# Designs tried in a protein design chat: VHH binders against Protein EARLY STARVATION 1, chloroplastic (ESV1). Part 29

Target 1, 368 residues: Protein EARLY STARVATION 1, chloroplastic (ESV1), of Arabidopsis thaliana (Mouse-ear cress) (f4i9g2)
Amino acid sequence: RSEKSEERRFDQKMSAHGAGIKTSSSAVPFASPKSRFLSKQEKFYPRCTPRLTGPQSRDTPPKRDTGIANEKDWGIDLLNENVNEAGTNEDGSSWFRESGHDLGDNGYRCRWSRMGGRSHDGSSEWTETWWEKSDWTGYKELGVEKSGKNSEGDSWWETWQEVLHQDEWSNLARIERSAQKQAKSGTENAGWYEKWWEKYDAKGWTEKGAHKYGRLNEQSWWEKWGEHYDGRGSVLKWTDKWAETELGTKWGDKWEEKFFSGIGSRQGETWHVSPNSDRWSRTWGEEHFGNGKVHKYGKSTTGESWDIVVDEETYYEAEPHYGWADVVGDSTQLLSIQPRERPPGVYPNLEFGPSPPPEPDLPPDQPQ
Key: E = the ipSAE of ESMFold2; O = the ipSAE of ESMFold2 at other seeds; V2 = 0.75 times the mean of E and O plus 0.25 times the DockQ between their complexes.

## First folded at step 11 (VHH; framework vhh_4orz_3)

Design i05 (from h02 with D58E; at its last look DockQ between E and O 0.57; V2 from the best seeds 0.62)
Fold by ESMFold2, look of step 11:
Structure i05 (fold): chain B 368 residues (1-368), chain A 122 residues (1-122)
Amino acid sequence: as target 1 above (368 residues)
Amino acid sequence: EVQLVESGGGLVQAGGSLRLFCAASGFTFRNYAMAWLRQAPGKRREWVALITRGGYTEYADSVKDRFTISRDNAKNTVSLQMNSLKPEDTAIYFCAAERYGSSWYPEEYDYWGQGTQVTVSS
């Protein structure tokens, strides 16, 4: 049967034609898939396990909308020696733990550990892998990957990584964090994906953002946003959110702002497309001149319009709340990763031209 | 230059098998998740299979239990073993790469090959 009549479009009536509308991006409500997503009971897992059992089972998908963690939230603790263990718990489930090192070109080194479990009938499984990576270019990486499935048919995968490298263009040190999560329900036509990132350099450049996508039964949604700070006072922020049904209805809203020294702009659009491809839209904008005046304008396909200049103080976030100094202070494990020792006396083979002749005058081997 | 080069496509009878290969160059392969996607005539490009940096694999429901993705970090290659092929599997198959993680959504991939044609006779 068709969806419920809830979340239908609100009718907005103009009460009186007077002072212009300052701004509005809520003329058409954006349907939230959260009202149709049933939450699973959250499980509490103890940090300590009994000495006779292996690692605890991980049979629950990750949560949505949790942002990106720092390294302390993961508690990454690589095994202190090579391990290759497996066993069976009292409930019939199996487990394993292993660790190792991988080596490669240009001083590449990866220290890793991996653990996992499986229920006795195989209906639930989980795996976790942790690592520290480095090479001779100064690259360092700290990371984790988790995956699993449970007896209800849910399946999931997630990763988190924190990376140090020297930016090729600017030659500045950069620290980047990113996380990706993906989960699918076994009982509904439902699944979701999230990607989050944060990037920082030593001169205050900062980029943050997310992509969040999903499906719940007949609805699909997309949400993207970004923030960019150049480290010198320029700020760009934006969002783009939209959804659609299988019957062809689509709707969304987007906005952006960019500012420098109190001068800049904001603009946005709210839109709706009917199943027969008729499009309604409402756009708005603001120009901020840095002198206490703001030009506000907008229009819609149904005839609404405004174009006014008002006296208004400009507000915007000029600097990120979390920046380079913060991420350096929160990345001590990443920064402490020691690269492989470069072999003594082994240099890159550079052609220097003719070499000095070998020493032909070896002392005679003569016993005394 | 970043390159992903697919090979191994061709014509095969229904019920047959085919193995696709993708050779990667111009980027640090071990830092990327790899995927295969396909595009049938008149349809949008759709995800088929993925393999993460840690070796986790996932398959579209339509190919589950028939296709197997694998990777070789020493050779910078990813492959797709396709068994029990059906005429509905006819498509151009693309190799794709995404830094750090993977997704079901084609717009998230950073690098793409030019594709290799797979045709399954009915």
Scores: ipSAE 0.684, ipTM 0.862, lowest interface PAE 1.5, mean pLDDT 80
Fold by ESMFold2 at other seeds, look of step 11:
Structure i05 (fold): chain B 368 residues (1-368), chain A 122 residues (1-122)
Amino acid sequence: as target 1 above (368 residues)
Amino acid sequence: EVQLVESGGGLVQAGGSLRLFCAASGFTFRNYAMAWLRQAPGKRREWVALITRGGYTEYADSVKDRFTISRDNAKNTVSLQMNSLKPEDTAIYFCAAERYGSSWYPEEYDYWGQGTQVTVSS
């Protein structure tokens, strides 16, 4: 999914939430800046046109705020044969490719492929692993793990997975996607982490969200948000974003909304704490009655307050923009994973002396 | 039913070595990244080392080149080999698990052990 569109839509809703209520002029802006200082994008090309044998280098770190890719964006292409290859390019860099499979209990099978490379002096390296997993419970997983470092000492790690399983409460199939990304600068006090998820079932239940953390020198930030659709018209959305400096300044913005059939509420807070622990805050709320009237209220620690009823149409996203039909259509590789065949039973042949045969595995029951 | 049980802590002299173990049960171990975190008296809990499902490892700068994390998916265990120990390494060490990936941030871990004390004397 397009995380720019998702985040912009989310931020636009926050702005719309404040459209009929005075916005605090003293609010501290959200301090979770998009940082790409952790590493630079490099391509390893020879200065001439050499003939390369190994895989193309993948030593580029993940980008912030890019959400969850579709399976086709990864281009996962597992090898049917077992491979164990390695080589050296003309520039002295090394590479490898390997594949295999793992077996486990309850029909577990993991088919995997791994590739990687390393510069000739070892200052940069990268690894990418792809897999398909299944077991006899109906669980399926398609996934990627990617990691690397560059010559500046930047390092990163990313995973992406797409999972099919049966929900224990509803007995419905669920498709879940998630991604986790980390990157750290080798030269600055800077690093970030993101976790994204999307969960879907056939009745329209949908859960999406993200947790994001970061640090750039003296500033640290946190961003969390969630969207929940029950598939019957109930919607919950929320955001909680905050930041702090090492000097003790803290600030944040949070809001939530809950709606069903045009009736619901929104509420939020923007706040700031100074290094001496003085706290400013501004809260706001909206109650939507489903009749064209909206009760809007709020107050601040500096004495601002309002409590009014206005004529306003209720707008909210009642259905997810991307749902079950979309994720099924975008998950064909996941859905095509074939589980391991159950081994047929070969029962031991046992010789016993003259005695009654052992009792059967099951007690003798009445016709049932 | 989920349990992470640490062992191997104790008192050790500076410059010494110690190996921590964490035994996991009650969840599908191979689907989790594993980490060690620690908490010294009066300090916040901090991550020390992580190991992903695919075997990628990362270490806090303060322990890099001295500590080694490893995992055994067949036995559902994670270990932390700690060499060249310093008094500043004194802390309660926790084993933690995060589904799919791993983070530097303690609040993202799904499961925690009760911890094992490591004390490094001068």
Scores: ipSAE 0.673, ipTM 0.861, lowest interface PAE 1.6, mean pLDDT 80
ESMFold2 (binder alone), look of step 11: mean pLDDT 84; pTM 0.856
ESMFold2, look of step 12: ipSAE 0.645; ipTM 0.844
ESMFold2 (binder alone), look of step 12: mean pLDDT 85; pTM 0.866
ESMFold2 at other seeds, look of step 12: ipSAE 0.626; ipTM 0.836

Design i06 (from h02 with R30S Y56W; at its last look DockQ between E and O 0.87; V2 from the best seeds 0.00; counts 0 for: pae E 2.2 > 2)
Fold by ESMFold2 at other seeds, look of step 11:
Structure i06 (fold): chain B 368 residues (1-368), chain A 122 residues (1-122)
Amino acid sequence: as target 1 above (368 residues)
Amino acid sequence: EVQLVESGGGLVQAGGSLRLFCAASGFTFSNYAMAWLRQAPGKRREWVALITRGGWTDYADSVKDRFTISRDNAKNTVSLQMNSLKPEDTAIYFCAAERYGSSWYPEEYDYWGQGTQVTVSS
């Protein structure tokens, strides 16, 4: 594999899955320059340390390429009583903290806490909301929404949620995490967006992925990847990354891998388009027959080609390294959410697969 | 079946106003962020405004301070109040939905309406 040039703009999972696949350093999406967003975060509060008590100042955007947090990273701890407080700090900035409960149909309950602050002149502000939701279908949700802007004109928004529900078709318990972050600069032509997700069910189905987009002045980039295990031996992984400049230069790299029971394929392309529209491309592929033979092939627009069959053991990740047992062990707060009392005859059929539900307040599983 | 149905489009003079509505059905509306996007002739579809589950809103620079997005979770509707309309606002306007969060990028939306034409005359 090529020398790792990763900063915090790439998913660690995708880098690991690129092993053994030919890559080109010139085809890797451009590295994000050290932006004011990164510098600003270095000068402000460390990530993943949410507060439960009185508010703290939040005047920097979220950090890129951090993956999706788990519930322990947030430390959500809702108040039992309704709160409605506000105050003014010595520097003239204001803050508020409030909490409450919402009730609805079918046993719906949402416990929430909301907090925020504003600078004296109103040029900066932030809000953060935490919640726990449940209803009589067995649905539970733990979540966060954050937003803000600062005096330099930067603005941002972020959400994170962890959800337990019963899959309508299979009647299996399913845990899903998702996050979305976006920020834009007030002083540069810059902005970025990231969406992350992880989904698990009790039979071993697992889906993970990310969509990332960004722009810094004359350059923009795009990255998507996905990972899917059906719980019956099929695995699919893929990436598609590319970048472009306003001057017309474009470049990218993409690959995919599909396997079942030792049989499958890998394939990919690294490409570059010059400002005059000339396209260079190098493609490659592997076909794995499940008999110790692998067909490897490829070609480029400069005339390079290969087409060989080798004796090689097939290696691929047949099971996810983080799956149902792990996510159940790491979701104790979500699973501990208490629904409202139900009238007779309103009992959801919630089925956990081979793994037991985690006990409340247990630490995450060791296979981290 | 999921449906997003836009209404309120039409012909309006420059400087005028319109209000677009979008009625949603077939999904749990309160779990979705909602957005308006538009496509002018010969151009790519572009984001106009969004509103999250929590009510946070954002707008494209070209419409900021002229357009206002809002949602009514009890009625499963989202609306776009468009004021001080300009000929450059002429486009087909689409209502769109994304689960949990919302984005500036059209590719991320799960559900789309058929669109409603807005034409701004001199």
Scores: ipSAE 0.618, ipTM 0.837, lowest interface PAE 1.9, mean pLDDT 80
Fold by ESMFold2, look of step 11:
Structure i06 (fold): chain B 368 residues (1-368), chain A 122 residues (1-122)
Amino acid sequence: as target 1 above (368 residues)
Amino acid sequence: EVQLVESGGGLVQAGGSLRLFCAASGFTFSNYAMAWLRQAPGKRREWVALITRGGWTDYADSVKDRFTISRDNAKNTVSLQMNSLKPEDTAIYFCAAERYGSSWYPEEYDYWGQGTQVTVSS
């Protein structure tokens, strides 16, 4: 179902019935540490002033677990002319804005805009850059980079991009979206980093995933997951989450599933390592044969085990809930980027016969 | 073939300076963020400095205000100016590249150089 969460843990996929023992004493459950820095980032939204003549302040750090924004959420609006301006606001803060065009080989064109500001005492600053890129291979890119710091010493940066290109081997159009986000505290040993990506092609191939890392004082954590759909019914999903302390405690969980046409498997592990290096582990698995029977098995280092065959209907997400048609509809600014015009009067060389007329650039044909 | 080639390492007395260079080839340099990382004997590889496609820079606390990263897109190079060197800065220094963004985490980099040795004598 489309209501499924992308970041499910092992325990929601495990089945323990019949001969299995339910009791487990895990000393340290998996969880991201909490801090005032991570909580207070939700309150860092500065107010705009309506009387400024330059760019408004962008003193807001990115938030965790927000994925990849849509084009319209950024509000990218590139200028057609080169700009190089700077000024000082009534409160003593300074600002600048620039824009330009870069040209290169094979029709390369990059239109860009950059802006920034700084408080009068330098304790707060921010920068934001927008761009559109294209060339004659059909490559297009829309992107953003922003960064800043505040008076408490917190700092952050974020980048976002959408890319259109033709796959070299299949000649299929592909759209890729990605975002990287990070922030760190000026007063605590705390910080986090996230990398998100989504890739789509016109035949239904879809890849999505994230890498998320963080640190709070003596604890560090890692979360990785991926989803792969081949567009023909094959599905792979996986997660790998773990954390550690400086004292040597480590814990985590991981799982994966692979399915095609009702046939496939799920398997996973939850584990814990004590500071003295003792390891506890519980593994589990399911084999789905496509005939209404499921083989479920598992074991733990405390002696728990099961191995049963049950009557159970196989359920899994066979198709992505967000795919090519959706990303095309959400990427209209990317798709509308105008490539550089070819020089007039250039024609293919024919050794005989009349010269053909120049062909105008045509937009790509799109389904309705 | 993608290549990152570091140079400029060597032996220097404490308090001295070095400038490292990394020459890049085989990829569109302007689409990559660049970083320097280092590994001392018996230690894990650690991040030192980064510079994004947009020119934003960040530094590890241990080198802040002593090291400066910069890039030259016309020459496909990134450099690391290292001032006020300490014996604790002794390590193999690696140039690394990540498409679109740059991170503090070594596992996120797409391409790596083979490294250049920096030794700071007491």
Scores: ipSAE 0.569, ipTM 0.826, lowest interface PAE 2.2, mean pLDDT 80
ESMFold2 (binder alone), look of step 11: mean pLDDT 85; pTM 0.857

## First folded at step 12 (VHH; framework vhh_4orz_3)

Design j01 (from i02 with D58E; at its last look DockQ between E and O 0.59; V2 from the best seeds 0.00; counts 0 for: pae E 7.1 > 2)
Fold by ESMFold2, look of step 12:
Structure j01 (fold): chain B 368 residues (1-368), chain A 122 residues (1-122)
Amino acid sequence: as target 1 above (368 residues)
Amino acid sequence: EVQLVESGGGLVQAGGSLRLFCAASGFTFSNYAMAWLRQAPGKRREWVALITRGGYTEYADSVKDRFTISRDNAKNTVSLQMNSLKPEDTAIYFCAAERYGSSWYPEEYDYWGQGTQVTVSS
């Protein structure tokens, strides 16, 4: 539930921020069809399952449009000992659990845990794998993969990871999150796929985005968007959405904006293609000069046009609402991963470089 | 330098079997999903099979129950066991890699091999 709440908070924050602030007056996002697959009841793993019982069944596919969870939302809890266990739940369903670790070159270690279950009659099944990775370069990773099938033939998988590494050029620490989610119907021509990412560094560089695709019988849609903050005041944001039917009708809209210090531009297009390939479109743009003047222009294939300069204050989101300090605070398990112990012959000198993040805690501000 | 090198293609009779191999280098193999795709003459490239970094496998309907994808992280290889081959399986087969993989977007793979020809005679 907390993974769902954090994903919802992130998604709602981005959606509300984007819808109210990012979208130009001439651009309107298309409504996306919801997968009928998602209308089914979903079962979530309860937090704090007692250790004397096996894991609760996880036969519910992931939800669409939930954004990226953080590590606390997943509840990653890797096993410290090798395990190979199995059992039967009270409802007759079965489960298994195993764990281990893999070692490799340059101090690489992957600690992993896998579990799964199957319904009493064998009509549904699910599998989850978690991992924790590190090496001697400062690389750290947490991740999870879930998959399953239900008695109706629906199938799904979902992955998430959070990575710490050093940027090769700057040596700055970067934290990157990404997730993919996919579900397919077993009985209909329906399904969806979503990919999300967030990337951060300590100087305020931030990149976020998503690729989405969905289909419900005769209708398909896709959506891509991105946000980029260079940490020095430069902002780039964009969207590209479109849909089509099996009869050949297509429609969509796209827009972008680029800004620095109140100077920049916005532009976009709304378009429609008939089944016979006739294309209607309407384009628009704004140039912001940073002096209270804005050049607004546009045209359409039906003859509409405008080209005017107005007196208008420039407004745009200059800084991300969620940045490095936030992601560091939400990534404590990632940052606490301890690398493999070095063999005696590779013991570091006293002057070796600093340990990878997290940074040492400074004394916190005292409560007043 | 990232490299994906396919092998194991050839000429085989219908009903026969082949095993394709893909050797990978230049990236941390266990961190990537691996896939096989194919392209018949005059056709668009199509996805065949996927194995994710966590071991989830998925197959195109046309090859389900006949093909098996597997990976060996110790050898940095992915393979495709192809049984009960049909003339319709004739194509160039490509190995591809991407951090997570996708069965919907074959153009989303970051790394591609050069391909290996499979020809199934009737």
Scores: ipSAE 0.093, ipTM 0.586, lowest interface PAE 7.1, mean pLDDT 76
Fold by ESMFold2 at other seeds, look of step 12:
Structure j01 (fold): chain B 368 residues (1-368), chain A 122 residues (1-122)
Amino acid sequence: as target 1 above (368 residues)
Amino acid sequence: EVQLVESGGGLVQAGGSLRLFCAASGFTFSNYAMAWLRQAPGKRREWVALITRGGYTEYADSVKDRFTISRDNAKNTVSLQMNSLKPEDTAIYFCAAERYGSSWYPEEYDYWGQGTQVTVSS
């Protein structure tokens, strides 16, 4: 039976992993009006800045495939005072803003700010919450959550967080950054979901990846990828993408590579399944021995095959372009979060009899 | 040792109401989004409702305006109030948790309960 070509691609707005991609922007005052006539005052820098009377509206869904932002892209700026205010803008839309502090066990503290708005006729609305968290285990978190809907019935939400935690046994510091976005159309059977993460530890271990899923009417797609550096020269990268239609056509492409000190492998598969369950696939691989020789091989269900050794220099990314030193330098706000002061010695007392408690037989946590 | 334990399932007549509860332990509950999913006989597991860490809620179209999800961080519980129940709501209902955010996609959840049966008779 004749089948369509070997693979189908989603041809827009797909990005490989990337640190620093902005997912949203903070509202900022505009410096000056755009409309002007030539005059002597045109060259004078305006000293007037707009005062924010309420938060700017957020009445459209977030964009896909923007990666994960850093803390500066969000501009989290929590106030030291509690507020609880609301108002109406000149266009009739309403707004609110509030802030506070939550305290809890083990030194937990959360400073937060929440804002939102609603159009005059109520056809759209949005909320945004910012926070800083800490506790006495060394945990710190910066975060944001946004959500909204518009007059077309679209709805969305997104979250971003940057987290510091330390293993109690090893004192190994880890910084993690992650984001999730989800949006649904009010007029079509359409929606999408994206999850991004970046993890770094003080020994140079780095894990990055994304899950990106979507649906448009009869077609659905999935994309997953990951990137792992162990901090000692070992690299693993992989991608797995596939799609399907309601009537049963499925197709995909996947690959991986694993290297250490110029020795390693790459391999992949492109595949297609027809609605009647006939499967085509083509696999390939290469093995790098670290001596200038590369074994290349592959085969397909249609009978293609090859198996050769060539002279070729090995190339791969041996270290991440963005690692622990970079994330520490870019996480100044996270690292500056002040934990709640410990009480001067008033803690729950635990007694186990006349001898000191035995040392716990607790295994150390293990990184991924 | 993570545990999610559902309760409150049972048999109810069409048009009736039922409230499910999920008790969570073994993780920092306030750092997780919570969701309810369900699986009817012969069907795939489907998302029903979610509630994020910040309290944003979203519902599947089939249950919107009939079901309400809520959470209590002090008690480490999430609940699902189900009103105006229909025979097609008959399913095993699962509580699920995902760190930081939530999803319509079952494969994204980190932890799952064992489920509780809800049967709606006509």
Scores: ipSAE 0.666, ipTM 0.860, lowest interface PAE 1.6, mean pLDDT 79
ESMFold2 (binder alone), look of step 12: mean pLDDT 84; pTM 0.856

